# Designs tried in a protein design chat: VHH binders against Protein DOG1-like 4 (DOGL4). Part 3

Target 1, 232 residues: Protein DOG1-like 4 (DOGL4), of Arabidopsis thaliana (Mouse-ear cress) (q84jc2)
Amino acid sequence: MSKMRNLVEEKFLEFYESWVIQLELYLHQLLIAHNNNTMSETELRHLISKLTTHHKAYYTAKWAAIREDVLAFFGSVWLNPLENACSWLTGWKPSMVFRMVDRLRKSRVVLVEAQVKKLEELRVKTKFDEQKIEREMERYQVAMADRKMVELARLGCHVGGESVMVVEAAVRGLSMGLEKMVKAADCVRLKTLKGILDILTPPQCVEFLAAAATFQVQLRRWGNRRHYVTHS

## First folded at step 1 (VHH)

Design a20 (framework vhh_6qgx_2)
Fold by ESMFold2-Fast, scan of step 1:
Parts: structure tokens; sequence; C-alpha cells
Structure a20 (fold): chain B 232 residues (1-232), chain A 123 residues (1-123)
């Protein structure tokens, strides 16, 4: 059966399309700032603030949508299959952004020793928080196969008011658990992003944000393109 | 396999207009950012204009902003540069370029390049 979009999916699809268009416009401004070095420090900080506000707006919208239907974020209709395949708990894996930071070490932008130490400390902390959430998700997946889930599945085979209500209440409880885990993962994402931006200078922040936005836009572009297998 | 073929160059008087076109083949055109660069006698290649893979964003060097317009047609696999109010200083060989990534579009580190088309603007 073909999937029918619910109202939450339709609303978030419209939001996300607009959000991505604005991200591409901000990427333009980041590239101008990075390549020309003509902006003052105050202007660079303002641009960085616009990007952080833009990302916070995404999480504000996401958390409102998840409150209504968290499962919409596990296989999102507003993401292409490649974007969905690259997702870790409904978004980017926090530790992967340090690959973008590693590019700064190879560029003409020089990180001072104090920054390198703080970034390594943040990397370790991020990996620790990430592993904690992975353990919680593993526990959740194991619980899905436990005796109580089997009992709920059996109850779902009965036609009657009370059994239907009990199953619905249990499903709501499971969704609330997923919502809590997704929000925890998003908090690690925001803490990691803020931590990096607090350590870097404004020009380094611009280069980092440009790299991150480029990767996000490029991944969407790649996944939206279909190709055919040719046979001899 | 990959080809970028430019056309539309020529001799024009100051204040005139030219439209450059670049036909792309051998790669997935809609996946690539497209740009125009130029090289005047005795100079290195310089950035002129670029358009993202989606066509949603365009970029111009200050000296051509308001006079040149870059556009693309995914159905025809072409990128075009409409040049208005041409000046003698616009005299150069114009190159079409394609880049898989959007990052660092202002540098000349592009993946594919055309052979160039000559534009001469008489005083």
Amino acid sequence: as target 1 above (232 residues)
Amino acid sequence: QVQLVESGGGLVQAGGSLRLSCAASGFTFSDYAMAWFRRAPGKEREFVAAITWSGDSTFYTDSVKGRFTISRDHAKNTVSLQMNSLRPEDTAVYYCAAKLTYYDIFSDSYDYWGQGTRVTVSA
C-alpha cells in the first residue's frame, strides 16, 4: 500500500523546504565572508548568529512536530532515501562534525594549541554523550521484542473497546519514550555545535559552518538524483 | 566522455550585448554547480559568475554585477551568461566550468572546463 501523508508530515515538509532554501542563502553569505575576508568581526559574529538561530528554529519546529508524531522522523518524507540512510537518531551523528573541524587543520586557517586542546576535550565529551544515547536506544530495541510487546500484539487482535484503548495507550507510551530519546540526541547536537563555535574564532566559525552547510546541501542534491543501471 | 562546449563569443562594440552558452554532456548536469571564468591577456583566470546545482542561488564578481546574468536549463543541459552593457575591459576568453561541490566556488579549482570562447569588445 502506498503511504498517505498525515497533517504533521505535510506541515513539516513545507517548513523543511523553506528552511533548506534559507540555508542555501546563508551558505552564499558564508562563502562570500570566507573567500573575500572583507567583513568586520562584528559582521562575522552577526552572520554566525543568523546561522545558529536558523538551526535553533529547525529544532523548535522539530520538537513541536515530534510532540504530535515522533514516528514521522523515523523515515521522514521530507528527506530523500540517502539523507534518511545517513541519519543517526533522526539527524546527524554529533561526532561526525569533528571531521569538518579536521579540515580546518589542513586549511590556511591555523588553530592555536589552546583551541586544539579544547576541541579534543569536546570531541571526547561528545563521543561519551553519543555512546550513552546509543546504549539507551539498544535497550529500547531489545524491549520491543520482550514479553510485554508480544502480549500487546495479541491484545491488538481482539475487537473491543477496552482492549483497543489499552493498546493505544501503550503505543502512546512507546512514542513518548522515542520522543525523549530524540530530544536527548538533539540536545547533544546543539551542545556540540555551540561548543565548537565557542572555541573557534569568527573566521574559523564561518569556514566550519560553510563546510557543514555544503555537506548538508550536497547530500540532499546527491540523494535527489536517480541513476539507471545499464546492462550489456 | 565529459564535454563542456561554449558558444556565443565574438566581436561587439562597447555598450553592446552578447549571450554565451555552454552545452554539457557526459555527466549528470543537474548535480553540478556551473560557473563562468575569464582570462584577459596577461592575467590569470578570474571568477565572473556561478549558479548552484538547483539554480536557486547566483553569484557575481563586483565588476559585472547588474550587467551580467547567469542562468541554467536542466532540460537542455545548458548554462548561459547574458552580458549587457559590455565594456572594453570585459575583453577576455570566457570559460565554462563545472564543480560537483558548492564549496569554494570562487576559486578556479573546478572539476571540468570548456576550451573557452573569445569575447572582444571594441572601444
Scores: ipSAE 0.000, ipTM 0.120, lowest interface PAE 17.5, mean pLDDT 81

Design a21 (from a2 with E99G W100R G101Y Y102L D103I S104Y L105S F106E T107S E109H; framework vhh_6qgx_2)
Fold by ESMFold2-Fast, scan of step 1:
Structure a21 (fold): chain B 232 residues (1-232), chain A 124 residues (1-124)
Amino acid sequence: as target 1 above (232 residues)
Amino acid sequence: QVQLVESGGGLVQAGGSLRLSCAASGFTFSDYAMAWFRRAPGKEREFVAAITWSGDSTFYTDSVKGRFTISRDHAKNTVSLQMNSLRPEDTAVYYCAAGRYLIYSESPHEYDYWGQGTRVTVSA
């Protein structure tokens, strides 16, 4: 049974549903552009700009919501269980996009040597930034566990019941640290996306963005179908 | 050509206020996070405040929280730092910085462009 949703969850659910619908419309435009090969470079750049702006809108809304309730993004109610299972620190894992680029290359995307070199440099930088965030998250989780253990020991030893003030302080500390960590992860995501788009030509950008949007949309559809009863 | 030009620095007595402004040109302002860093006499550059490229989130170092406010104006391509309740410890050269597709960073090396700095002196 569903749990009661707070205001942040309800607002972001409404936003996210609209955002995904618009992503699907942009995906249709990307697929048309890719299949027809008739659009000018200016037209392709305009379409790429629309996708870039759309992703910027997502992070703008996300950071506003995280300011109010970062915990809503750990087990998000606007994501199905499959989408949640594939999440790394409230979103896609930055290094995953290089697997998409590799698949496109194998499917006959023509990349020149200079692009391959720059993509590899970006991949290494992205993995480094990703690991740095993972270490900070791990450190944060260890510190939180140690603090809770110490405080529980103190409460059991020195007071007859739980201290509301101690619990509230711990929750505030958790939220502040998680907000910083999520925003750092989103920074790596945006740097990685921009880096890839800066390296690729406009037709290659369209193909990359189409692949990324297709994966996101299909993952949502596959996960949503899991919860429906099939009638014969 | 990319330029960041700071203004608004000066001499002020403790408890006073100053408003720093940074005018940006030569790049797509809305794609860049903006930040203020400062360098006090005898110290390294330290983070002061940052604002995301959307303007929806702001970040501050602990010593200025509640006293300083960062804001941006996309129509004018400017970022501003309103400094209230100034202390002698706030005496420094203040630098405007721009970082592309950064949410924020407290590390100077994450920023792509820098202004020349504006001097702030707070007397006791």
Scores: ipSAE 0.000, ipTM 0.183, lowest interface PAE 14.5, mean pLDDT 81

Design a22 (framework vhh_6qgx_2)
Fold by ESMFold2-Fast, scan of step 1:
Structure a22 (fold): chain B 232 residues (1-232), chain A 125 residues (1-125)
Amino acid sequence: as target 1 above (232 residues)
Amino acid sequence: QVQLVESGGGLVQAGGSLRLSCAASGFTFSDYAMAWFRRAPGKEREFVAAITWSGDSTFYTDSVKGRFTISRDHAKNTVSLQMNSLRPEDTAVYYCAADVRFYSGLTYASEYDYWGQGTRVTVSA
């Protein structure tokens, strides 16, 4: 079974490296669009659509991979230690993207009152959904340490017949629960991203996506260069 | 507790129209993305259409784009599928599904938490 786990990790590593390269190319296009201010609304919407499709492709690949091995996404081999340290339930913390949105309030292209109201409503809902998942994760962790699980772990020390099958069934149940929780978190991420893009104008969407992609790319570069361990 | 009940299926001639409805109960409707899947005789279950929890986005399989329209009514706790220009290949049992995790491009039946019993659609000629 260890070779199947390695295969999932190797395949997703290859996918993720290609996905990040494409993200950097899209970031370049977003920065050109933002700085030159020469693209039509139709051209901006097309670029935004490319970024949206790119993020959806990530979650499609991720959900296929976690069905095979959800634990590969905890301490992922395709992420550097800094990226892993900054992860919340295998990805970015949904409420953090509102830091990018706050930047737009200080932009020359100001948010209108209706947008500010909708963004605040989305922020509140996002934090609510985020806290709900955090409570579910806490319940999951407590359930892993309950008396029934402790008893199943004790039975696992006695290899033979039905005892092995009962322990294996319990482990599969734990993996399925964790998979469902990771997917729930990813759905909050996608819902938050889409919600912001639906509220913003195309030029504001480009600025937001550029800020988010810049942060993601820079975090990876910082971790790869080990800037966090720079001495005096 | 959570229940999805489909209606509106039937026999129709090619080129005709049908409106499928799914009544949802036992959960907060606005928290769930809703989808329609179908299973044709001798085939696997396939994705047809989906609508997000907010109702702001809809998704369709290529073969039904422009012919089918999915919509939500939060006041009535219903999701509907308006099927126009029906073709014999649209013949299937249509299922309503609910899952808070469904977003853009996720077309896997295994990802949906709640399912209805299905409603039969037969398109002749």
Scores: ipSAE 0.000, ipTM 0.124, lowest interface PAE 16.2, mean pLDDT 79

Design a23 (framework vhh_6qgx_2)
Fold by OpenDDE, second read of step 2:
Structure a23 (fold): chain B 232 residues (1-232), chain A 123 residues (1-123)
Amino acid sequence: as target 1 above (232 residues)
Amino acid sequence: QVQLVESGGGLVQAGGSLRLSCAASGFTFSDYAMAWFRRAPGKEREFVAAITWSGDSTFYTDSVKGRFTISRDHAKNTVSLQMNSLRPEDTAVYYCAATLGEYYFSSDAYDYWGQGTRVTVSA
């Protein structure tokens, strides 16, 4: 059975599919740049800027959508089950990108001591921020059994009239809390990404972004082979 | 409206030279990499040369290396192809193309195309 989607889900699905297609195109460009040592630093920086802009565009769209319906992102019908299973608060776990950085180090990429130190500091900070958010989320989840949610449960048996207003208010409160959590998580993602790109040289950035994009694209492909995903 | 208009084609004897020019309009020229492709009679369109948006880097197909030079003028929104030591096998319709990406070697990656200019090299 096809999963029913609301308007927010449908719109974001369409957006995301287009966004991923563009990401794949950028991936090809990144790979070419990585394999071609003739590109200037200015040109590499330009390519990096295009990628960063592309990622920013995703979060701009996401944040617009979550204002309308944050709950859509906790189902994420535009993702396959594998992608969803790997999600942390509606996206990639910030600390996981350091695995990409580690890959750079295992490759022929040479990081100077100063870079290594800064990356480690960033890793620690990122983990700390993740933990803070997780604690808040736990608190929030525990609090879900509060008066408002109990009322929702009670009203779920007989919704009508004045009860509708109470239910709506309760759902709004819940959604606002979730939105806050999602935004907080996204901020950590963006800060982490920016931090990494600020530490790496342009050639290193290109390799990092290529690795990240490859992982994202392959995760989607692997997941799609295992599970059917309805596309627009 | 986006336009790429090629010029400079013609008949030339082997060993001769031609300079092709492409005038671009209707888009932000400085954001695009520019390229030349060619299609010989009975053959598929093939990559000839490309120049990055900044003009810092150039790329050539092997058969034209050392003989052809691609350049661009941001002030005039033009891209040029200086062709020296021309050979009969260089005979083709030459096309100017533009792309926002860095996938320079595939015709499918290019967003805009000119109508082409014919180059004929006689033996």
Scores: ipSAE 0.019, ipTM 0.325, lowest interface PAE 6.2, mean pLDDT 88
Fold by ESMFold2-Fast, scan of step 1:
Structure a23 (fold): chain B 232 residues (1-232), chain A 123 residues (1-123)
Amino acid sequence: as target 1 above (232 residues)
Amino acid sequence: QVQLVESGGGLVQAGGSLRLSCAASGFTFSDYAMAWFRRAPGKEREFVAAITWSGDSTFYTDSVKGRFTISRDHAKNTVSLQMNSLRPEDTAVYYCAATLGEYYFSSDAYDYWGQGTRVTVSA
């Protein structure tokens, strides 16, 4: 446990709590916009832009934090256990958002054939990108185990001062590899989100973003209100 | 404060070369994909080249493939565009752009933009 890890966790916890409060405020605006069919296209695009900026602010803060301590994101203290259990490589699984897109098929403003085709192409590409990252993570875990064993063996042979430098180099290498993998996963998330928003009309974007924000907020509430069931 | 400052534009004869540079400040450069766009008079911005946040991948529009090379220097917070075998059709204002993570073909996906640098290729 390092002091730097604790500082990163503390700072990101404070950031995330504020970020979620603002997300809930934006969710209220999305729900108002969805129920108000007279809102102009420019007003809808402004609201969509606020949500896009808000999500980018999250990744900007996250990437600053993982540069300092990527492991803080593999069991985050700012997430409850249910949120952590549902995470894929430190965040939401990109392909899962297409379930929210499927909800638009039941909306009053139906998807046109061109949109359905582009969304299906995006879904296939997203699944491919996910599988590529999963393969890279598997290779990383194998390499990490081998590297750790080699370094532990070296430490067993040389325990005076010099071992500190060797351990620091190994930890730095492992952290850099994980940072690269997490950023790659986040890139798939950002590409998927932007891709969906680019295909959808502004009213459909509002409905999609409202569904996504509702799910995120509700998942947090479900996890925070969990109860222990006693058998005696 | 976020700034992207382009340099290296100018006048050059067809077949010549220019190197454009973009200096970034006010954000974590290594987290951003960097791209060059260009705009001819009376037209919208078109994609020219991009390099991912990691530098592992580069992308080019078909008309510049083999002639232009994009690169980045994380130590200096710069992205460069080496333009060889220039054609009159390459005449435009060239813009440096940044977006978090991955590159995008659409200019609408970019968060930060430079003021632009003018490139004129004489026939």
Scores: ipSAE 0.216, ipTM 0.667, lowest interface PAE 5.3, mean pLDDT 85

Design a24 (from a2 with W100K D103Y S104L L105S F106W P108E E109S E110A; framework vhh_6qgx_2)
Fold by ESMFold2-Fast, scan of step 1:
Structure a24 (fold): chain B 232 residues (1-232), chain A 124 residues (1-124)
Amino acid sequence: as target 1 above (232 residues)
Amino acid sequence: QVQLVESGGGLVQAGGSLRLSCAASGFTFSDYAMAWFRRAPGKEREFVAAITWSGDSTFYTDSVKGRFTISRDHAKNTVSLQMNSLRPEDTAVYYCAAEKGYYLSWTESAYDYWGQGTRVTVSA
């Protein structure tokens, strides 16, 4: 039963630091493409593919890590307190990205009516999927207070013998439930990102991805500066 | 009209190698990300490997990373999976799948087109 919790955290911290450095490099390329308007559509599609591939790498690493220790993602040591405070089920809240999409209406890369309709349909579906997961979260939290869990907590106060095995089984069950919910949330995130990118033109995708990456990088910088002055 | 045709499956001993190929027709191959999924006896389909529409990036499930290599040939409209150091747990029916747009998903529901599958059996 032994988990390598500290090893999982250390390994993912190393991965995440490298992943963020590469995100900043891609953000630089996105900003050049957006501001200079010199790249061909094929070149823009290639750049967008690099970003989607980068996000895919994150979720591949995340799902491997949560299989080992899902709880590491509910108080992540690789995220600063501000980043952790802004998390919804171990990541960004899917509907929040539509705030960045709304920015495109006011940009030179204007959305056509057909795109606006498809984005609104996607927004409604995304919000519905979020609410479904939130209801599952509430049921999970209520189940923590069920008679069976209360009894298991009571048994933990009288540690010694058969109660240890029963408690360990219950804890594994709770972790599996959380893993399922995190994966469900990540699926909504991936469907939302893919849906937006499939609706947008390559220049619009570049602007959207630049806005998203800028916010992620700036949030990390703001939180790291605050943490430094309070932790030092 | 649209079809994905897999080939290269068969019976091999543990430690052996197989190369699976998938021929695509009826759509603009270069606009699609390509992936391989597998279904072991009594289990649901799981992701194995994927390659972006441009061919510049590849993804693998942990259990095959370092052993399997996915590649694509835009001129021939094919995607291939080179499987080395095969294990009995790699025994499954392998499916080729295509996803239009930007590659962000490894779930079955994200894929637009599917092949019929090719059987791979790895003996102990």
Scores: ipSAE 0.016, ipTM 0.485, lowest interface PAE 5.6, mean pLDDT 83

Design a25 (framework vhh_6qgx_2)
Fold by ESMFold2-Fast, scan of step 1:
Structure a25 (fold): chain B 232 residues (1-232), chain A 125 residues (1-125)
Amino acid sequence: as target 1 above (232 residues)
Amino acid sequence: QVQLVESGGGLVQAGGSLRLSCAASGFTFSDYAMAWFRRAPGKEREFVAAITWSGDSTFYTDSVKGRFTISRDHAKNTVSLQMNSLRPEDTAVYYCAANPYFSLEDYTSRGYDYWGQGTRVTVSA
C-alpha cells in the first residue's frame, strides 16, 4: 500500500467500513429469516426494504464521492486486492448476479414459469446494457489517449500558466466523462437488482439477497487473509 | 392508492416561465427517483429531467439544460420542474414518473413504475 490517501479516499474508507459492518449484520438477519418458515410476508418485506435502502445509501455516498474524485474508485484503497481484481467499472458486474438467480432455480422454492420468463428477459436486457457501457468505455479510452498525446505535446512547448489552465480544463472534462460512465454502470446495477427483487417472491428475495451478501462478505474475508494462507 | 398528480400547466407566451408540480401518494416517495417526460403533438414521449431519490443528482435533456430546473421536497412528497425561457417547441403534455432505480440509458422510461396522467403546457409564439 504505497498510495497516499486524499480526503475523498479517507472519508469514503470510513463510510465503507461502517457500511460493510452493517451489511454483515443484515446478512445474519437474512440467514435467520431464510431458516425460519414462520416469518410473515410483512416481516420479510421489511427486511428486504432494509437491504434495498442499505444499497441505495452506498450509491448515494459513492455518487457524492465520484463527483469530487472519480479516480478514487479505480483501484479503491478501501477494497483489498482480491475485491479490486473482481471489479467491473468500479463495482460488481451486473450479469454476474444471474449466477445467484440460477442457484435459486435449483433451490427448494420452485420458480413458476412466468418468473423464469421474466428473469430470462431481464438477463438478456442486463447483458445488452452491460455491453453498451463497455462499448462507450472503449470509445472513451481512445479519446483519452488522443487527448493525453496532445497534452504532452503542449506541455513540451508551453510550460507556463496558460498551458496548465488548458490541461486542467481538459482533465476536468475527462473526469466528468468517467463520472458519467460510472454512474451509468451503477444505474444498470441498481436496475438489475430491483428487477430481480420485483420478479421474486419475498422468501425468494431473502434467499437471493443472502446469497449475494454471503458472496460479498466471503470475498472480502478471503482477500483480507491472503497473506496468512499458504501460497505456492 | 398509488397516485402521481401533476399541476401547474397552462398557456404562456414565448420567453415566459411556468412551474410544474407533481404530488406523490401511496408509496415511499424518498425511495424513488422522480422524472419529467413530455409528449409534443405528433411526436413520441421524450425524457426531460430526472432527480435521484436523495436529490443529490439531476439529469436533463440537452434542449432544456440551463432553462429548466428539477427539484424535490421530501416533506411535501412533491417533485417540481421550474421552466424558464420557454419556447414554442416546449409545447407538450408533461408527465411525472417514479423509478425505484434511475437509469441513464435509452430505456429510462421502461424502469418507471408509476406515471401521472399529465398536464398540458402550451407556449405561444
Scores: ipSAE 0.000, ipTM 0.293, lowest interface PAE 11.1, mean pLDDT 81

Design a26 (framework vhh_6qgx_2)
Fold by ESMFold2-Fast, scan of step 1:
Structure a26 (fold): chain B 232 residues (1-232), chain A 125 residues (1-125)
Amino acid sequence: as target 1 above (232 residues)
Amino acid sequence: QVQLVESGGGLVQAGGSLRLSCAASGFTFSDYAMAWFRRAPGKEREFVAAITWSGDSTFYTDSVKGRFTISRDHAKNTVSLQMNSLRPEDTAVYYCAAHDYLTFGGSYEADYDYWGQGTRVTVSA
């Protein structure tokens, strides 16, 4: 029964499948905007706003779901094995997006020196925040042993009702700690994304968002084909 | 249900001080960046100050730097704006706002999801 999906997993699977389909539709619009270069600044800002709102909807749904069952996000059933293998604290690694920003230097829309400086400052800050979260995760894993979880598990097997209640309380505490950590990681992701969009012009934002969405969609397709880089 | 309630507005003489407070309920306050915006009669809403969810960073519009201080109290679910050396140009309705997905404050009004009803500040010459 340990591999069966619970209600939180089933609901989020349905949400995520719909969310990815909409992301692919937005990606199509981003690629048209990027290739056609005829859209006004107002039209480009509207498209960027749609993507920002779409990502906001994802984190709103995710945070509601982790309040119910944060463990559903560690080895998620709505992600294929490749997506799960590439996951860092239940999502993309914040510093990874700067690889996509680097492509803007070789693109048709070139960054000015002031933007390059601000992006480098943001990259350094993002890596610092990312490493801070990694240290917190390590401390959390060590603290699980310090909370006498082995003793609580042993008592739950022998004493009955009272020990079961104590074990359940301890598990709730651990889940709250993981929820806090996942939210902290998601906050670094959103702060990094917002920071990049604040530095870039609307055409550069479109190109960046198109690159990010393309990578997300292609990673999903690669994993779903059951072919890995080693067998391509 | 999310609710932001501002208080502390009133009439003050130029050069005086005033402290605004915003009480937040219906959400996990410590996960949200908080900001103050203001709207003067006949003008558009403008950014005043913001504080990150952690309280580690604060942001101010140039006209209030050194005069206004934003702070937050996680235990009381409040954000405060201490306004010193007030000027007639600071006369406005002041609004409390929250970012529901960002960890830092920003000057972009459209990024804020939750807003209070506002509190009126009048600075006499």
Scores: ipSAE 0.000, ipTM 0.137, lowest interface PAE 14.3, mean pLDDT 80

